# VH-VL binders against Protein cereblon (ohgt), part 39

Target 1, 230 residues: Protein cereblon (ohgt), of Drosophila ananassae (Fruit fly) (b3m1f2r157to386)
Amino acid sequence: LSRVPGVDYLEHILFPGEVLPFMIDGSLFDDEMPGLDGLIFGVGFPLMQPPEDNPHKLYGVTCQVYEKGESGRQLVFYKSRALQRIVINCDDIQGPPQYIARNPTSKCFSKVKILPEYFLPEPLKCVDMGSMSRFRDIPSMRDKYRRYQLSSTPWPADACQEYAYEEIVERARKKLEIHKIDTMPRCPIQLSFWLVRNLHLTEKMMRLTFLTDSVNTRLQLIGSTLKEES
Key: E = the ipSAE of ESMFold2; O = the ipSAE of OpenDDE; V2 = 0.75 times the mean of E and O plus 0.25 times the DockQ between their complexes.

## First folded at step 22 (VH-VL; framework fv_temelimab)

Design j3 (from j1 with heavy chain E104S, light chain S30R; at its last look DockQ between E and O 0.15; V2 from the best seeds 0.00; counts 0 for: pae O 13.7 > 2, placed apart)
Fold by OpenDDE, look of step 22:
Structure j3 (fold): chain C 230 residues (1-230), chain A 121 residues (1-121), chain B 106 residues (1-106)
Amino acid sequence: as target 1 above (230 residues)
Amino acid sequence: QVQLVQSGAEVKKPGSSVKVSCKASGYTFTSYWMHWVRQAPGQGLEWIGAINPEGGSTRYNQKFKGRATITADKSTSTAYMELSSLRSEDTAVYYCARVETWPSYGYFDYWGQGTLVTVSS
Amino acid sequence: QIQLTQSPSSLSASVGDRVTITCSASQSIRYMYWYQQKPGKAPKAWIYAASSLQSGVPSRFSGSGSGTDYTLTISSLQPEDFATYYCQQYNYYPLTFGGGTKVEIK
């Protein structure tokens, strides 16, 4: 993304997949943006400080408008959703960035960098166990199977554990079971953000997970919160 | 025009079950979650649960401890809420209300007219 | 679950009065909504996303707030505004409502 219009501020952290409702002057977007389906803008989180404490960096998300309506106050209502994590160089911001909820007529632009999402599949699942696969689902042989599996991969055991997230999913499932919420995204990237949106995470943990580019690590962080509450 | 039309009032005995229907029209049924909310006489609103008609996924308030079952029939654009093991405390007006599927703001933009369920011995 | 506490539970006001209703959450939330309910009727969506008015809602209504504290305001109360107002959160399951605020005629 070379330039993203409408870089406004939020007082809280949004994750990809979250909804961002806002009311703005309709002329703000209509004059300079293509059709509604292609309308992408950026939102920054000024209260989220990077670990390096770089005052010139602003973290945020790209958002896509998917619905437009009108209010009784002659403002345009936009339904939008967060798409990707971004980092903004404050020096690249043109115009007066303001809180989107407080300033429905403000407009600014900025160059943004989309943050990567790194994911590695669980190494053990990538190993063909051959005839040993028959022992995978036998409770009495599970440990032996796992040990054999570990010996069959060049990955260290600790690395394999780091990238495994099945147990985390199970813990999350149990936690959400009381609410009869049994559907979770299968995609690890989506899952990591879905979990953040559906679990009661501390602000500190939200910041930490937001700043984590590795999906595996993000899931592990989220998983750690599940252990503490159990 | 969006409409949610619910089934009529019910009188039930303790221990029995009640199934309330909510017929949706004027919009794409599968594009919105259907939620159920109840209101005891003179009391506030209480969320029961919800269903995604597209995939059949459900969410429940744990307070009902499995007594509530929410279903949906796409062919008739009708959602159902069944409450079993009825108690006097379950006497309330039951509402269906739609919520847009993801991405969603999570508010109930349209409601049914309500169904009074009276549980009495 | 998230507890929403509305204040006051009831109030008496006259036509033309400024009315303020508050909703306090047990923890910080992002998604707050308001509903209007008249006796014998289903609730109606009134304010969504804390500050956006539902279609058909008069401009004399406004919503504000963030974190744990949210407010619904009627700048000049009209006869049709006498009703019970409920706040609702969609931050966490289970979804929860405030206890309601009944606005009565003085």
Scores: ipSAE 0.000, ipTM 0.484, lowest interface PAE 13.7, mean pLDDT 85
Fold by ESMFold2, look of step 22:
Structure j3 (fold): chain C 230 residues (1-230), chain A 121 residues (1-121), chain B 106 residues (1-106)
Amino acid sequence: as target 1 above (230 residues)
Amino acid sequence: QVQLVQSGAEVKKPGSSVKVSCKASGYTFTSYWMHWVRQAPGQGLEWIGAINPEGGSTRYNQKFKGRATITADKSTSTAYMELSSLRSEDTAVYYCARVETWPSYGYFDYWGQGTLVTVSS
Amino acid sequence: QIQLTQSPSSLSASVGDRVTITCSASQSIRYMYWYQQKPGKAPKAWIYAASSLQSGVPSRFSGSGSGTDYTLTISSLQPEDFATYYCQQYNYYPLTFGGGTKVEIK
């Protein structure tokens, strides 16, 4: 578990890699919060429903301030970038959380759990689970085999091709304007989050894709929306 | 704070080449595309091309392809634009400008101060 | 290539006037961007994504439009607003700008 020195609320979902700009009243800075350069903080999404009926979990992301932007006379502008998905037990929050767009503070913090990002090559190709049985017999590989088994499906070759990583990228390029395509990441993990934001998915699909720990499954969900529109 | 500082004004003869530099500071150089735009005296803005410093991918306005070469040096956070076979019509102020790559806003949020290139016989 | 036709090319106005500048694209685009440029200075980002004001831009400025037709409006012109305004698209290469609109003292 990791401790995040600040936890703030955001009314919409923010995906890793996204920029979160905000402004702080300069009069709020004191010896405890003299500036925000390089700060890592948490942002929770109180309006996102958890996947289980557990209202005590707050999902969010870590963010790091990377740039001090243009400032007004009394307002200090900052840019931060979301790094990793997190989950917080609300009972672990110390201090009153604030909405980040409305003068966030550094006096609210919590322990957080950083959510994993699982990725296996060619996740949408057909796989014979029998060939994975050798990993079952190796103790150090047993968890990896079980995880892979849960995240894959035995599909026909035609269906696997429809969800191949390269195919999803190509369909996305057909729907996106050049200025967006120029910013497309090459890392599959970053790409999965980038696609969600830039394809303007529904709030339901954004929630589903945020809650998925498997990069392969996230890409599959995205690919299904591309078929619907094409 | 973000800053783009360009090299100084240059006077060139027709047929020669010019290489303008743009040194970036205050941000992660490889996270943003760098663009080049020029403005002839009393005229509007004209896009020349761009580079993604991370992978070296370039884009060019076809008008300049074959004459313009855009490069970047990641170790010094400096982008370069070289224009060859200069002619009097190339007299202009040359600007560098950045575009955020994640998430893309698709616009030039910071500009260099400009470099006047004068082509005269 | 997308041609942006900006109108008018110039206009004369007094402090306090309402000013409207138009930009028409040769085909539908998703986003129009606007820049302000004063003589001897680099352009400044002014309006992005058709209607969003850049940080530090006064609220008397507004942008609107979609598809092929976009506008920039200054509700009550101030002395510091006398400049040239350019529209720009980043939907298709090559990137293109409008011809500019010079706003000058009447």
Scores: ipSAE 0.000, ipTM 0.492, lowest interface PAE 12.9, mean pLDDT 75
ESMFold2 (binder alone), look of step 22: mean pLDDT 90; pTM 0.931

Design j4 (from j1 with heavy chain E104K; at its last look DockQ between E and O 0.02; V2 from the best seeds 0.00; counts 0 for: pae E 14.9 > 2, placed apart)
Fold by ESMFold2, look of step 22:
Structure j4 (fold): chain C 230 residues (1-230), chain A 121 residues (1-121), chain B 106 residues (1-106)
Amino acid sequence: as target 1 above (230 residues)
Amino acid sequence: QVQLVQSGAEVKKPGSSVKVSCKASGYTFTSYWMHWVRQAPGQGLEWIGAINPEGGSTRYNQKFKGRATITADKSTSTAYMELSSLRSEDTAVYYCARVETWPKYGYFDYWGQGTLVTVSS
Amino acid sequence: QIQLTQSPSSLSASVGDRVTITCSASQSISYMYWYQQKPGKAPKAWIYAASSLQSGVPSRFSGSGSGTDYTLTISSLQPEDFATYYCQQYNYYPLTFGGGTKVEIK
């Protein structure tokens, strides 16, 4: 489990890689802005229903501040980028969370669990992705990582999944403006989140794609929307 | 001050439709799901469905799917519930209710005053 | 669908009596919610998360339970407590309520 110094509510789902601009009381962040890495905080989605409709789990993302605007009077403009999917046991939250769009005036802290990202290695070569290397060392993810190890054998099903990524990319390119295509990431984990951000998915599909830990399943869900098949 | 104000009582004939409104004030309308619950005379509470006003996503009790339509107008902060093909069994008081956010998530913290819909010949 | 079974469906009691209302779920849920309704009025939020009182609810009310079995207790019944009480779950769609327990003057 990771600890996050701030947790606020957001009225919609953010995916890793999205930019979240906001304004907040500058005293909440000024002393906690490291010179090399920006402040990391959590954003929860109270309007997204968790799996099994459990009211005591709050899903969200970590965000990192990368741009600070000029000093305002009481409010300071920031830009942040969503990094990792998280889940919070609501009993771990310390302080009163507030909606970030309402310019929160207090800090709220919590322990969070970083959600894993499983992916299929390339057919001829395994690659070490930044997100991948992080969750292999997290104790709560050990069983999921072991499952990934067993499923990585070179079977025809694994090869089909590699081709499915390429097919999904081709179909997405047909639906997107060319200037967006230039920003398409090569990492399959980042690609899956990028596709959700840049395609117009239903709220149901956004929930499903956010909640899955398997990159392959997430891409399959996205691909079903592009094919318009059930 | 959070307030939910519903439209007035209606008398309808079998086979017609009714549309009940619920005007929200005192909070950010798009931040909370709005639910609809009904109560027949002398009976308990029955959930009809809900809407997320931000994106327009809806949830329905399958008992009412095909007859109930829940909508929201963000510009007026008003939710609507329309019930078609009315029967005498649909005579009830219809409530709108807001679901509270965390940590009380799942809790109807504010209710409208109710709208009596009477279905009679 | 989660069935919520309240018992008793009605009861008659005198001022000062201890009253206990039960709500049983057809499968395990995380928390139970309770509402008070007086005749001709909308329900009012009463107890959330099985045991937490809504602001303004008298301390003579308490809630308890976990899993499938939940209770609402009034330690010393007062005249303003005569009403119908409903339990409710929000773990699974469709949302469901118990059948209600009407507390009446004996």
Scores: ipSAE 0.000, ipTM 0.432, lowest interface PAE 14.9, mean pLDDT 76
Fold by OpenDDE, look of step 22:
Structure j4 (fold): chain C 230 residues (1-230), chain A 121 residues (1-121), chain B 106 residues (1-106)
Amino acid sequence: as target 1 above (230 residues)
Amino acid sequence: QVQLVQSGAEVKKPGSSVKVSCKASGYTFTSYWMHWVRQAPGQGLEWIGAINPEGGSTRYNQKFKGRATITADKSTSTAYMELSSLRSEDTAVYYCARVETWPKYGYFDYWGQGTLVTVSS
Amino acid sequence: QIQLTQSPSSLSASVGDRVTITCSASQSISYMYWYQQKPGKAPKAWIYAASSLQSGVPSRFSGSGSGTDYTLTISSLQPEDFATYYCQQYNYYPLTFGGGTKVEIK
C-alpha cells in the first residue's frame, strides 16, 4: 500500500505497458510534485464496474511520467506508461479526481493497493522425464510423449491444461502471423498484458482479464477469444 | 528536417497484394509511431493502422479484417504497409504519418508524400 | 467508432471573409485535430489539441471547442487558404476523420 498522487480517471481500461499520453494544465504537476523523471501517478477506470463484492473499489493503474513537452496555451503534454494494476478504495481519495482527457486542473491523491500477478509454470514442464525427453521434440512421438508424461506425473490432466499456455501463444502467433509478429514478450506476465494490448478484445473480456490476478487464467481467457475468432 | 519518403505508385490486380514503404529520416525513428492513412479518389481520409517501431506493437482498423499488415525495420528506419486481397475499393493514395510515442491523443504532425495504389482488372 | 461530421461539406467564400467550419463528434471527445489538404498534396497538420496552431500556420486560423463540438475559424480568408480541411479524433480507436470541408473561391 502506498499513496499515489494525481489520481485521475480514464474512460477506458489501460493495461501495464501501455502508454498514456495526455495534455493537461501545466499546474497539475507543479513544484509540489516529484521531479518528472520517476514521477508516478494513478489512473482509475470509473466506467469499469467493480465486482459485486467490492462496490466501493476503483480499479486502475499506476503510471510513470517519462517525458514532458509544451503544447502551447498553458497546456502541457505528458507521456506516461502504465506500470501496475491497482485497486483504490474510494474512501481514500482526497481531492477532486477528474478525467485526464478533460484537462483536469485540480489535484487529488489516494492510497492504493498494487494487485498481485500470480504465475505458475506448467506442471509438466517441471517434471524431469530423463531419457524420455529425447522424444519431446519429435513430431511423430510428441503425442505419445505427452501421454506418457501425463501418466507419470501426479498432476491431474485438467490442472496441467489449466496452466498450459504454449498453445495459446501458438494460436496468437498464427493469428498475427500476417503481421510478422515476432515481438511477443517471453515473460508470461508481460505477455498477458501484451496480448490484451495487441488483440481486439471486447470490453467485457478486457474487464475480465484486468480483474484476474492469475496470469495463467488471463492467458486462458485470452486464448478462448482466439478460438472463437478462428 | 523530418522527412517521410514513400515508395512509388503501384498498379495491382484484384486479389493481389501491395506493399508500400515509408522511409523516415531527420528524427529518431523508434521514438514515434508510424501510422498509415489512405484516401480514395475524391474521398476523405481513412485510418488503416499503426506500429511502434521500438517494440513492434501494432494497431489496426478492424475494417480491414486482417488484410493489412504493418511492419517496421529499425535498421533502415522504414515502415511498411501491406494490403492483401486487393479490391477495386482499395484504390487510393496511401499515406504514412508519424505520431509521437503515444498511441493515443497524438496527431499526425508529418506525412509522407503518398503512394497511389490502383487496383484494376 | 467515433463518427465525425463536418459542416459544411463545402463552402464558397471570398478573400477577406470570415470562415467557420464545424466538426461534430458522435460522442464526447477531448483530443481534436485539424488538417489542411490541397489538391494532389498530403494533408498537413494544422491545429492540434483543438486550439493550438501548428508551426507555420498563420494566426488568422483558430480552433475551439469541447465535448462533441469543435470549430475551425479563419478570421480573414486569404488566397492560400483555399483547401480542404479535415478534423480528426484521437480519443478512441479506430482513429477517425471528418468528411472534410472544401473551402472554394466564390
Scores: ipSAE 0.000, ipTM 0.504, lowest interface PAE 11.0, mean pLDDT 85
ESMFold2 (binder alone), look of step 22: mean pLDDT 91; pTM 0.935

Design j5 (from j1 with heavy chain A50W E104H, light chain S30K; at its last look DockQ between E and O 0.07; V2 from the best seeds 0.00; counts 0 for: pae E 15.5 > 2, placed apart)
Fold by OpenDDE, look of step 22:
Structure j5 (fold): chain C 230 residues (1-230), chain A 121 residues (1-121), chain B 106 residues (1-106)
Amino acid sequence: as target 1 above (230 residues)
Amino acid sequence: QVQLVQSGAEVKKPGSSVKVSCKASGYTFTSYWMHWVRQAPGQGLEWIGWINPEGGSTRYNQKFKGRATITADKSTSTAYMELSSLRSEDTAVYYCARVETWPHYGYFDYWGQGTLVTVSS
Amino acid sequence: QIQLTQSPSSLSASVGDRVTITCSASQSIKYMYWYQQKPGKAPKAWIYAASSLQSGVPSRFSGSGSGTDYTLTISSLQPEDFATYYCQQYNYYPLTFGGGTKVEIK
């Protein structure tokens, strides 16, 4: 558990990698804190419905300040980047949290738990295909190649499918191409969050993906939203 | 000089989709949020949503129930608003508008010229 | 959502008149913004943060208010001031605008 200052509320889900400007009273941060450029604070999502087994948990993200400005009213504005998903025990919150969008002026602190990001490489990619590798990129041999891979691994076919996300990426690429978005992160963890940020997902799906620690599962969930449009 | 130039007028049938573009110039595109606002003929202004071009994050007015999609292309400094399942009630002039982040949060300081979208059977 | 009620919805005035437009919010708001719109044109930023004039806005314009009540005032109406004025809030989502006040020539 890490102590994070400035726990405030957002009324929408923020994913790691997103950047938001916040209107925050500078008094929310202690003067003794090291330089503002490296300041990390927590943001929670009170309207996010937690799982039934965690009714007293607040989910959120850590944010890092990377730009600061002042208004004519002595208000401090921060551009911040979300870094990691967190869970907060509401009992650990000290002070009155406020919605950032409403210009909070009160100090709030809490202990937070960083949520893990689990990633497993595709099992089929770990199989040495030997001489059969030459058929990988031949369209007419693709099916044969795939069948050979499946037979060459001790993993069940369903498990292999669960961890495969290449097709999902392709579907996402096609969808985003319409919007002239052609760049994707290579890192699976970053990709999973990037896709959520750049695809038009329902609130329900956003919540579900946010609560998913497995990157593979997260990608599969995201992929499921792309099937209907293909 | 800050300029927001939008695409031309559109005539659409009910049930179809429309995509309006907004090309920004004269400022750092990724440093400001781009909002979309519409105005029905003879009516007031209605907020649709915003995008942060830097990260691609968006927020929408729930009134549109997922029909609106806002995107941005950093390479061309262009924001897009797509509205699907068009209805006659969607007939309006659609505006893109830049939001200043410093020193006043939520201020629409510059607007595009507007794009008329007419939905008729 | 927060409702912004502008009063009046329309008014007729003569050049040189003092004009006052009010915007009432259903809840307390910290920041109010005003826009001017002429027929067939996009809105223009006019007053920000309740009382600050946008660059290029004549000094005859002023804004005031706090909480739920805000006011835009034209000390001496000029021919170029005939337009529709809108108030706008950013404190709550969804962002909302007032219904507008049309200032017409008498």
Scores: ipSAE 0.000, ipTM 0.470, lowest interface PAE 14.5, mean pLDDT 84
Fold by ESMFold2, look of step 22:
Structure j5 (fold): chain C 230 residues (1-230), chain A 121 residues (1-121), chain B 106 residues (1-106)
Amino acid sequence: as target 1 above (230 residues)
Amino acid sequence: QVQLVQSGAEVKKPGSSVKVSCKASGYTFTSYWMHWVRQAPGQGLEWIGWINPEGGSTRYNQKFKGRATITADKSTSTAYMELSSLRSEDTAVYYCARVETWPHYGYFDYWGQGTLVTVSS
Amino acid sequence: QIQLTQSPSSLSASVGDRVTITCSASQSIKYMYWYQQKPGKAPKAWIYAASSLQSGVPSRFSGSGSGTDYTLTISSLQPEDFATYYCQQYNYYPLTFGGGTKVEIK
């Protein structure tokens, strides 16, 4: 478990990679922390229903401050970016959490558990084909190598298609505005979170995709919503 | 200080469309989401949808399935709501409303003055 | 969709009366929001997060509640308080409002 110096509430789900701007009372940090540059804090989602209906768990994200914005005399504006999904046992919270948009007036601390992100690479690229592996990087042989790789894979062809995220990416490109596509992340983990926010999923689906630790499963859930819409 | 100024009243025929504007001033337009809400005469309030002006993302009440289009112009700090295939039951006052600092917060701290749209044959 | 049922739909009261308006949600929500609307005017933000008063709202107003049941109370009704009051939720899509409670002079 890690300990964070701030735990605040956010009314909606924030996914890793998103920006969270906020303001705080600058006097809270005059003596101990004259600025928040690089600070990592926790943000919990009290309105999200956990999958096991456990009211003692608060799901959220860590955020890291990366920019100080325009400031008034008393209130200081900051930008932060969500980094990691977390879960908090509410019994570990020290102090009263407040909504971050209300400019919290007191410090709140908690131990947090960082949730894992599992990603299974595409099976075609992971299969060791012995001596045929040497042809993988030769451009003129890549199509032949890939065909051989499929025939040697113990996975069914249908299952391989279910794990291939390229199809999900292409379906998403058809439904998104061009300027949003320019911001699409390369990392599969970041991509899965980015897709959830930009595809305007139902609150139930946003909860399910947030709670899933498997990037492959998250992408499959996203893909299923794309098929149901068309 | 914060102001939301909407376009004037409109009278429309059934089957046509209307586009209402909402010009924001006194705050950073792209830092707040803009919602649209309507109110039929003598009736309650009904949510239409929202836009995040920064990236242009939108969400709509499914009741308005493909009839409502919400847009924003960052250079003029103006949000727009277009409603197509108008019916007589679309006669209402249409409001733009700002949410305080947090998207999906749902708290409308400032409202436009309203735009009456009358649909009659 | 979350149904918000306000009661009463309307009421008549005299200046100085204590008035209580209720809003019941069809399922549990975290916070309720309240708006005041005068005839011919846009709604005004009134109470946020169930119990916090918007700037400029008189202290005779209060809000309370949690879960499914929320109330707005006016401790001593004044002439400027005659209006329609709406509750609202944004915990689940679509955003919904209560049907309103019209407070009229008796």
Scores: ipSAE 0.000, ipTM 0.422, lowest interface PAE 15.5, mean pLDDT 76
ESMFold2 (binder alone), look of step 22: mean pLDDT 91; pTM 0.937

